VH-VL binders against Uroporphyrinogen-III synthase (hemD). Designs and how they scored, part 1

Scores and structures below are computed, not measured.

Target 1, 246 residues: Uroporphyrinogen-III synthase (hemD), of Chlorobaculum parvum (q59335)
Amino acid sequence: MKTVLVTRPKHQAAPFVRELEQYGLSTVVFPTIEIRPVAGWNVPDLTKFAGIFFTSPNSVQFFLKHLLQTAPDELKNLQQTRVWAVGKTTGQDLEKHGVSIEPLPKIADAVNLMADIDPAEIKGQTFLFVRGSLSLGTIPELIAEFGGTCVELTVYENLPPSLEDTQRVKDMLAEGKLDCLSFTSPSTAKNFFEAIGSKELSDSVQIAAIGTTTSGALEKMGIKVDIIPEYFDGPSFAKAIAEALK
Structure headers, positions and changes below count from the first letter of each chain, unless a header shows other numbers; antibody chains aren't numbered by Kabat.
ipSAE, averaged over its two directions, is called F for ESMFold2-Fast, E for ESMFold2 and O for OpenDDE. V2 adds 0.75 times the mean of E and O to 0.25 times the DockQ between the complexes of E and O.
[cut] stands for letters that were removed.
The coordinates of atoms that the task and the answers printed are left out; those that the model quotes come from them. Centres of patches stay.

## First folded at step 6 (VH-VL; from m12 with heavy chain E57Y)

Design m13
Fold by OpenDDE, look of step 8:
Structure m13 (fold): chain C 246 residues (1-246), chain A 121 residues (1-121), chain B 108 residues (1-108)
Amino acid sequence: as target 1 above (246 residues)
Amino acid sequence: EVQLVESGGGLVQPGGSLRLSCAASGFTFSNYWMSWVRQAPGKGLEWVANIKQDGSYKYYVDSVKGRFTISRDNAKNSLYLQMNSLRAEDTAVYYCARDFLDWYTGYFDYWGQGTLVTVSS
Amino acid sequence: EIVLTQSPGTLSLSPGERATLSCRASQSISSDYLAWYQQKPGQAPRLLIYGASNRATGIPDRFSGSGSGTDFTLTISRLEPEDFAVYYCQQYYESPRTFGQGTKVEIK
């Protein structure tokens, strides 16, 4: 039986684990990122923004959670504001809260998202980017490039895995107990290899990335990606991994 | 349907030993971490020990370290708890519980009905 | 270890009423790694909520979980007769996993 390392946070790992298990795969959950809400931020006046960007399900979760707790009246404003999302899950989570999103890019990355936006709509406008501490700066950079202003709001922070857990994974790798390392975000990839302290992996270990953004991050790190799914969602990702490990 | 059935409980003297068993069915046993959780009469719940799918990792609450040993037989869909040097404070209903996955921690989505262990002189 | 303190110790309510149960952690729990269980007399605990706010399979909509950091809440919007039981919170942020001391919801 093949074993897949799942690097998603604990609360997000279970659904993916189930998807993998249905294909007869064993799983090891190694949260490379512990997620904590950032304290001390206030929900801004959302009417002041021409649009809002969300690039992760976590950004949606933590933002809306805090919004509903501290400024529930702003939900209406959010629902009336143009909102861009990267990734199906991010979009779906927003829609669950009655937020209308702009069309999702075909390729779920920030570059492609911005490519679909008329630069004239960006120029001279102010946008809000709801992000995590490890979120990529692609959106702010591109907004600036287009002549807009991007206000960044960090709503959650990421913590690295414990030394103990890291050692466990190292041991498993050394013993050849892992057949695939799965990554679902650039941050999970980054944190994983930072924790492991080495980019040297056995040729027997396959690297799986859920999408092009994650794949790109891995490649920039000098890590070859072996598996990318047709669709950038959990079920498709599990399927791709299962097929590759047959 | 997921089922967990504990057995092996009973009356034992302080310093004695007892081995608990848990028979699992209705799910792929080898895919899950498994735990023992105990509840003293009229008291709350206390996690006791858990074991990884392949048995390579075992963790214990401090109060039972060196005395209890958790093990499993995936071929038999069985979880075990060997309890040695039993103390009065070990008196409890012992539940077998399925762990939802992390490295070594999680929540318990299914529980057995428990087996009573009474340590008394 | 992380200590979970539940309040109140006993909650006396009538069927149809709203129940609010609190669980406070001695330290912040990252990613809201908190679960809630229901236990009826002579029975094993049953999982209600995981991840602070996710309802387990088969759990009625009247049960909901909320909270973050150190403060968590289980809410039963409208108590049914079968809801009178002891409720436990449990953290799985770090080992050892620990439970609250429980809140008994009893019929008034």
Scores: ipSAE 0.017, ipTM 0.512, lowest interface PAE 7.4, mean pLDDT 91
Fold by ESMFold2, look of step 8:
Structure m13 (fold): chain C 246 residues (1-246), chain A 121 residues (1-121), chain B 108 residues (1-108)
Amino acid sequence: as target 1 above (246 residues)
Amino acid sequence: EVQLVESGGGLVQPGGSLRLSCAASGFTFSNYWMSWVRQAPGKGLEWVANIKQDGSYKYYVDSVKGRFTISRDNAKNSLYLQMNSLRAEDTAVYYCARDFLDWYTGYFDYWGQGTLVTVSS
Amino acid sequence: EIVLTQSPGTLSLSPGERATLSCRASQSISSDYLAWYQQKPGQAPRLLIYGASNRATGIPDRFSGSGSGTDFTLTISRLEPEDFAVYYCQQYYESPRTFGQGTKVEIK
């Protein structure tokens, strides 16, 4: 039976593990990111934005939690604002709170999300990007390119994995017990290789990236990516991994 | 041996202020987040506040935001809680508790003996 | 915030009996983020179980934890005289960390 390393944040790993197991794959969970709320930010007046971007279930979770605790009246404003989500999971989390989502991109990354937006809707407008500490600047850069303004709001931070878990994964790699390493963000990949302390991998280990942003980060580190799903979400990622490992 | 020793509790009038201290020993204090947890007489436990290893992040339960300030001095292995604008509902035993080493350790593995804060006229 | 509801409020049992304590979360949480504590009168709480099922250092093996999602259980397989206390569950899945209201285990 083939074994997949799962690097998703700890509280998000279970749905992905279940999908991999439904394809007959074994899993090892090694979260390479500790997720912590960022303190000291305020929910902005959401009526002042032409739209809001979310690129991660984490950004949705921490934004909505803080909004409901400190400015619950703004939930109605969020529900009446144009909202973009990069992928299905992020969009579903928003919809659970009554937030209507613009159409999802076919390819779940920031470039494809922005490509579906008419540049005329961006020019001269102000947008909110709700992000994590390690999120890439693709959305702000493209908004600026199209003549808009992007306000960035960081709502969570990422920390590296524990030494105990790291040593266990090193041992499994040395013993040939991992067939695939899966990465769901640039930070999961960077933290993994920093923790392992080597980019040297057996030729038998497949590298999976959930999307082109993550794949690009891996390639910049000199790591060849073997698996990228058709859609940049958990179910499509599990399917692509299962097909590649059969 | 891990030890946490609280001090600074007492009787205070509504609207008053009080500063709690917690002296830590038997472990590397700067490796851990630290928390205050309180228990009103005859009632259950309520997490109050915590602070990151280096003091850069502080979190509070909503009922104390703007009134309480958590701080630490890693050179003195000490945790503090500055309590302002005290109210009767703040009456509780306040425990110093060892918090996160990392995200997976959000349980409180060591507790002090507690210090009683009573807010009454 | 996540509300934890414990049941029963009081559990009256004799030494040697099996105790089963329930903790229900207001939303689904990972079992990796659930802890149990024991508190005796006049004392600080003591960690028993973390990650829903892992015994803390020095905790006897008669204490065990289980559960996932919204439903978690603490089991004391054979009550000893020193086990009569109040028990609290606590989640550390997200901020703020919250406790259940407690279950008192008392001598029948």
Scores: ipSAE 0.000, ipTM 0.415, lowest interface PAE 17.1, mean pLDDT 86

## First folded at step 8 (VH-VL; from m13 with light chain S30D)

Design a4
Fold by OpenDDE, look of step 8:
Structure a4 (fold): chain C 246 residues (1-246), chain A 121 residues (1-121), chain B 108 residues (1-108)
Amino acid sequence: as target 1 above (246 residues)
Amino acid sequence: EVQLVESGGGLVQPGGSLRLSCAASGFTFSNYWMSWVRQAPGKGLEWVANIKQDGSYKYYVDSVKGRFTISRDNAKNSLYLQMNSLRAEDTAVYYCARDFLDWYTGYFDYWGQGTLVTVSS
Amino acid sequence: EIVLTQSPGTLSLSPGERATLSCRASQSIDSDYLAWYQQKPGQAPRLLIYGASNRATGIPDRFSGSGSGTDFTLTISRLEPEDFAVYYCQQYYESPRTFGQGTKVEIK
């Protein structure tokens, strides 16, 4: 059985893995960018905040997951607190958990969200901003500008591949256990080879790129691309890989 | 020349239904993913749905899931959007757009002129 | 969803001037998953840039895109009369695909 390395982020890898498996291929998922929960934070007393801001689905997911695990009694407090969401998906995810949200801004961004809030409601009040490591500071800045206090709570972060996972992939390559390396973006390609620290691959390993943009990036790196699908989508990509590895 | 021509827009009451059509020409329609993108009056753009070449995959923005159905007829070079249980917030110009994808998402290299859907009591 | 914030809301310039439009993402995205569109009144959007920096077919050289991570820029080196329009950025890094709120480039 042939083995394909999947370099997509973990949350995006599953659909592709399923496609590959349909063709009888084994897969190894090696996200070149990982989303991880931040450890060590405690759910604060939510009743102390005049409101809570969420700007991404991930912030909702990781926050609520931890809340339900460590402080489930705070859920009711969350449901009773004014909550603002940036983005329809974020808002919907909150609502799925029984959290009532304030009206979404007409334009789905932090600036417009804040513009819809009466500055008088911000002044002298303390708010919680549940965020990721790469979240913008727009909300805290604007809250401060309006004379409020914003407590920021980072609940997830984006990380490069772990050293352990990287070593595992290196070992697999050295042992000839990988038959194909699949890349779905220039970033996945760049990050992969940066993590591996070498561009030297066995001739037995085929390089697959989902499209010409990704292929171009690989070629610029001196990596020969062996597989490009007819159409630049997941299903077609899986098919192309399967056909090449027959 | 690539052309996309939308039709089917109009005035409908809340809870009503409408079916949009898009006629494509000037390219091999069956080779491309297709999308619907909408724009509320005086507002920005919102992706609504897309469909794979063979129709085997369909994706929707969350706000229309369960209400809208995207489909296509490659023999007729046509894209469709069945809209049920329409709401006031669905009021918009609906554009047919050709997709260039990386994975399941992409940018839109060609757009129709759009068809206006107004949901009002 | 990824939120794209464009700035400024309105840019008032004269023909011949340089226009710089910003698009900021709520989280880091692959630069190759950012597009720019131009929309004139009563018209459909037109693709200008894909992959953050690649001009679409038929797009004049005066249009250029740059950026990475969370910050992206569309530059019009010398504004022509026909360039006065609304410009949108769009990410296709993550579903759902999302657009910025737009920047209006208007004649001073």
Scores: ipSAE 0.023, ipTM 0.562, lowest interface PAE 6.3, mean pLDDT 90
Fold by ESMFold2, look of step 9:
Structure a4 (fold): chain C 246 residues (1-246), chain A 121 residues (1-121), chain B 108 residues (1-108)
Amino acid sequence: as target 1 above (246 residues)
Amino acid sequence: EVQLVESGGGLVQPGGSLRLSCAASGFTFSNYWMSWVRQAPGKGLEWVANIKQDGSYKYYVDSVKGRFTISRDNAKNSLYLQMNSLRAEDTAVYYCARDFLDWYTGYFDYWGQGTLVTVSS
Amino acid sequence: EIVLTQSPGTLSLSPGERATLSCRASQSIDSDYLAWYQQKPGQAPRLLIYGASNRATGIPDRFSGSGSGTDFTLTISRLEPEDFAVYYCQQYYESPRTFGQGTKVEIK
């Protein structure tokens, strides 16, 4: 009986697990992209910042959720402040709440975002960077280079797989008990191999990616992708895995 | 221009059968999941069934499971709903809808005009 | 299954007024899994909003959506005569997909 590793968060994994089991496959759920809100922070007085940076839909979601629950009057201040988002999805999440954003960079990264900002607007000014625990330091570094101050607010943290679950998966890999590793985003794959601490896999282990963005990330890591579904939805992914493993 | 046109509605007695059709145009039909959604007169909306691009997966709301069969013919750009063992509570306008799935669920971005099914003695 | 409860049942307003429609979920859902539809008399529903706040193609900017958790809102900033209709919310957070019972927006 073949066994498939599933890397999505538990509540999203359930229909996929059920479908794989209906194909006669066993599953191991090993979430690699679980996140949780950071406790103990307060929404700062947003009027004290010359601007605010968001680089992830997660930072927007956790910041706004807490803001709306504990300091809803600050939403108006957010709507009156200059706000940068690095990418389309992050910007759309902000616009959902009436927040106007500065123009998106053509290339969705922090370097290109910052390249469009006049350094004179940063010098001597204080900015807020709303971030996750693993966010890169590019924005604070560039703000400091331009003579500004960046206040960093961590609003969510990544939950790596537990050491116990990680050891179980390592043992299963060593014992040949995992037949397929399935990934649904670049981060699910990246976090999996970081947790395991090795990219060495038996030739018998099949690698499944839900789509071309995920398969591209795996190939960049030196991991050959064996399974990609015709359509990038859950049922197509389960079907492609089942067909490859029979 | 996306267009969905339903047909095949009508009056039928309880226990009877009816087959609905939906003709699709203006998009690549075989690239999309398709759904049927119904609305009883003066009532709200209820999702009924959907079908995968290649027809290999079909899902139904519990109230119609075992009685209704969704199908598609990609060569004819057509979606079908075979309704058997009809009940009075199946009386509704039936809409064909393009189903935009993300992972295992989604929303309906284009709808047909609907076709009325009346189940009455 | 997730039950969506819309309020008010009927909203009677004049053109030019701001309409605020509520949709409450029986359990918390992520904000990205809620849609809004407009249904005019004798017509099929039309998608207005997906992902709680993203306007569908061709939808005027007077329509906006917001909310998270259990509470979601559709706002029509300045009602036009063509905006009186029934509005439905729909969750796609989990299967089966479900709709609210609707809010009728009528001209006073």
Scores: ipSAE 0.343, ipTM 0.648, lowest interface PAE 2.2, mean pLDDT 88

## First folded at step 10 (VH-VL)

Design c3 (from a4 with heavy chain Y32A, light chain S31Y)
Fold by ESMFold2, look of step 12:
Structure c3 (fold): chain C 246 residues (1-246), chain A 121 residues (1-121), chain B 108 residues (1-108)
Amino acid sequence: as target 1 above (246 residues)
Amino acid sequence: EVQLVESGGGLVQPGGSLRLSCAASGFTFSNAWMSWVRQAPGKGLEWVANIKQDGSYKYYVDSVKGRFTISRDNAKNSLYLQMNSLRAEDTAVYYCARDFLDWYTGYFDYWGQGTLVTVSS
Amino acid sequence: EIVLTQSPGTLSLSPGERATLSCRASQSIDYDYLAWYQQKPGQAPRLLIYGASNRATGIPDRFSGSGSGTDFTLTISRLEPEDFAVYYCQQYYESPRTFGQGTKVEIK
């Protein structure tokens, strides 16, 4: 009996697991893309910052949810502060709450966002960067390079698999008990290999990607993709895996 | 131009049966998942059922399971809904829709004009 | 099953005005698995937005979608005469797929 690793969150994995089992395959669910709010942080005094940076809709969502629940009067201070957003969606979420944003960069990344800011406006000033646990350090690094100070506030995190679950998957790989690793997004793949801590795989382990975006990410990581379905949906993915492993 | 044309609606008594048809054109029908979506008069929309490209997978909303059967004939570019044991709450306009699945579920990128099914005494 | 609650039930506006339509989910919709549809009187729905913020092919740029989690918004920046219709949100995060009850945008 062949065994397939499933990296989607448990709720979304259930129909896939059932279908793989109908094909006579065993499954191990090892979710790698869960996002959760960070507990225990306080909304800082927003008047102390020359400006505030948001780089994802998640950072806006979790920050504003907590602000509105615990320090709603600070919304006025946010509305009076210079605010940068990397992309259109992030900026629109802020504007829904009456927060004016600085002009969006033409290319939606942190380097281009920072390139539009006069370094003289950063030097000697203190900024807030509202981030996730895995957000890139580009904004703090560039603020420091330009002579400013960046206070980082982490408001959400990826939920990594438990150490116990991770060790179990490592053991199964070492024992030759996982026949296929299945990935449905670049993030499921990247987070898996980060958690395992190694890209070394037995030649007998098949790699399945639901589509070309996911397979491209795996190829960039040096991981050869063995299985891609004809149609990029769950039932077609399950069928392609079952056919390859029969 | 994508076209979906439903037919087979009408008036039927509770407990009766109807078979709806949907004729598809303007796309490769055999490459698409297809759905039925219904709308009770003056009400919102309810997804009813879908079917895989080759007919090997069928999924239904709980309220119609065991009573409705979705099917397709790819040689005729046609989608069907066999409705048995009809109830008053099945009264609706039934739309044929092309399904874009992301994973096991998704949204509907093209719709037919609908056919009215009325279940009354 | 996820319940989508749209507000307001009815918007009475004039051509050229901005329309803001809200859709709230009974539980979080991860991955932005939310779509918006327009339905004109006597017609089938038409897809406007998928993935919360992506315009479908052929949809004018006056339509935009935003939001995440439980709160989603459809904005029509400048209403045209052809935009007076009912608008529905739809989630595709959890089976069964469900729709909101609709927001009617009508001429004042």
Scores: ipSAE 0.075, ipTM 0.553, lowest interface PAE 4.4, mean pLDDT 88
Fold by OpenDDE, look of step 12:
Structure c3 (fold): chain C 246 residues (1-246), chain A 121 residues (1-121), chain B 108 residues (1-108)
Amino acid sequence: as target 1 above (246 residues)
Amino acid sequence: EVQLVESGGGLVQPGGSLRLSCAASGFTFSNAWMSWVRQAPGKGLEWVANIKQDGSYKYYVDSVKGRFTISRDNAKNSLYLQMNSLRAEDTAVYYCARDFLDWYTGYFDYWGQGTLVTVSS
Amino acid sequence: EIVLTQSPGTLSLSPGERATLSCRASQSIDYDYLAWYQQKPGQAPRLLIYGASNRATGIPDRFSGSGSGTDFTLTISRLEPEDFAVYYCQQYYESPRTFGQGTKVEIK
């Protein structure tokens, strides 16, 4: 039985693992960054904010997950609020949930995002910044600078992979127990190889990327990509991996 | 193994009342949204009501609003549907279903075998 | 409410044949908030597909879901004897959640 390494965060790994298992593949989940939900926060009254900022796909997912669990009525309010996203993926995720987003910045960072906003729109207004624990304070700082108020809501925290898990993966690679390494974002690819500390892999290990963006990142790192699905979704990705490992 | 077992169905006259129960096992009941879905004889499926984990949110299809009350007892792993002012059109098999929560709620991953409610004079 | 219309009403096929079932929504369903169920006579519905294209646990690979927007399809690549049943699509994009009227797959 072939074994696939899944580098998605734990909360995102399960659906993909199920897809892979349907093809008779074994899986090892190794989040390159462990992401945990922050406990104890409540969805605020979203109508009180002039706008909401999201800087990562994870912020969207964890926020919405909790919202749907604890305050589903606020979804409508979210859909009616001005929302800014820093990156394309973040924006797309929001749009998929019926949330209209403001134009994306040309350069996907907080500074450029804020540069596209008229300071007059910020002055005297209150904004919500949905963030992870490692999120930069750029948005709150700039909002404050322009005379606005920023409420920060941390919805998830990032933890590095444990040394034990990292060593386990290293051992598996050395022993030839992994047949495929799967990556679903440039960050997962980067973080994986940083954690492992080496880009040297056996020729028996296939590299799978969910899309061209991820593939491009791997290639820039000098890693040859063997598998890319026709469609950049979990089921298609699992299918592509399964076919390649036959 | 996830199991849902409905009970409480039977024959009732129009205007009457009936209370359905659903006993859940095989999963952490208190972590799940739960729903009632009904199916009239020879007809399709209709969502009736759902309830949040802690019971703080309850939603109903319009046709049963004001007449039906969904509730739950997490300590007993039980879901309930109090049906008042029953009408002939309420005649159906009533299914207890778990709302699967991945990132989005809304589909039913496990169903009971249902209990038949017949409203007839 | 969103109305789901399934077609055909009845599909008569033989074991081994390919079955294609359609589900059309009265409005666009974002993020593919669509599920498919199988129901056999005298039994409760069983979840087949969620998110338009994801097979539920334990569902054979002969079942596949596709589509987006207003048009969704359930495909059974090769019908097995146990696949003859009624199939329902269900949207969970908007409240109230609604089902299609069902497609009966019967043996020819």
Scores: ipSAE 0.006, ipTM 0.495, lowest interface PAE 9.8, mean pLDDT 91

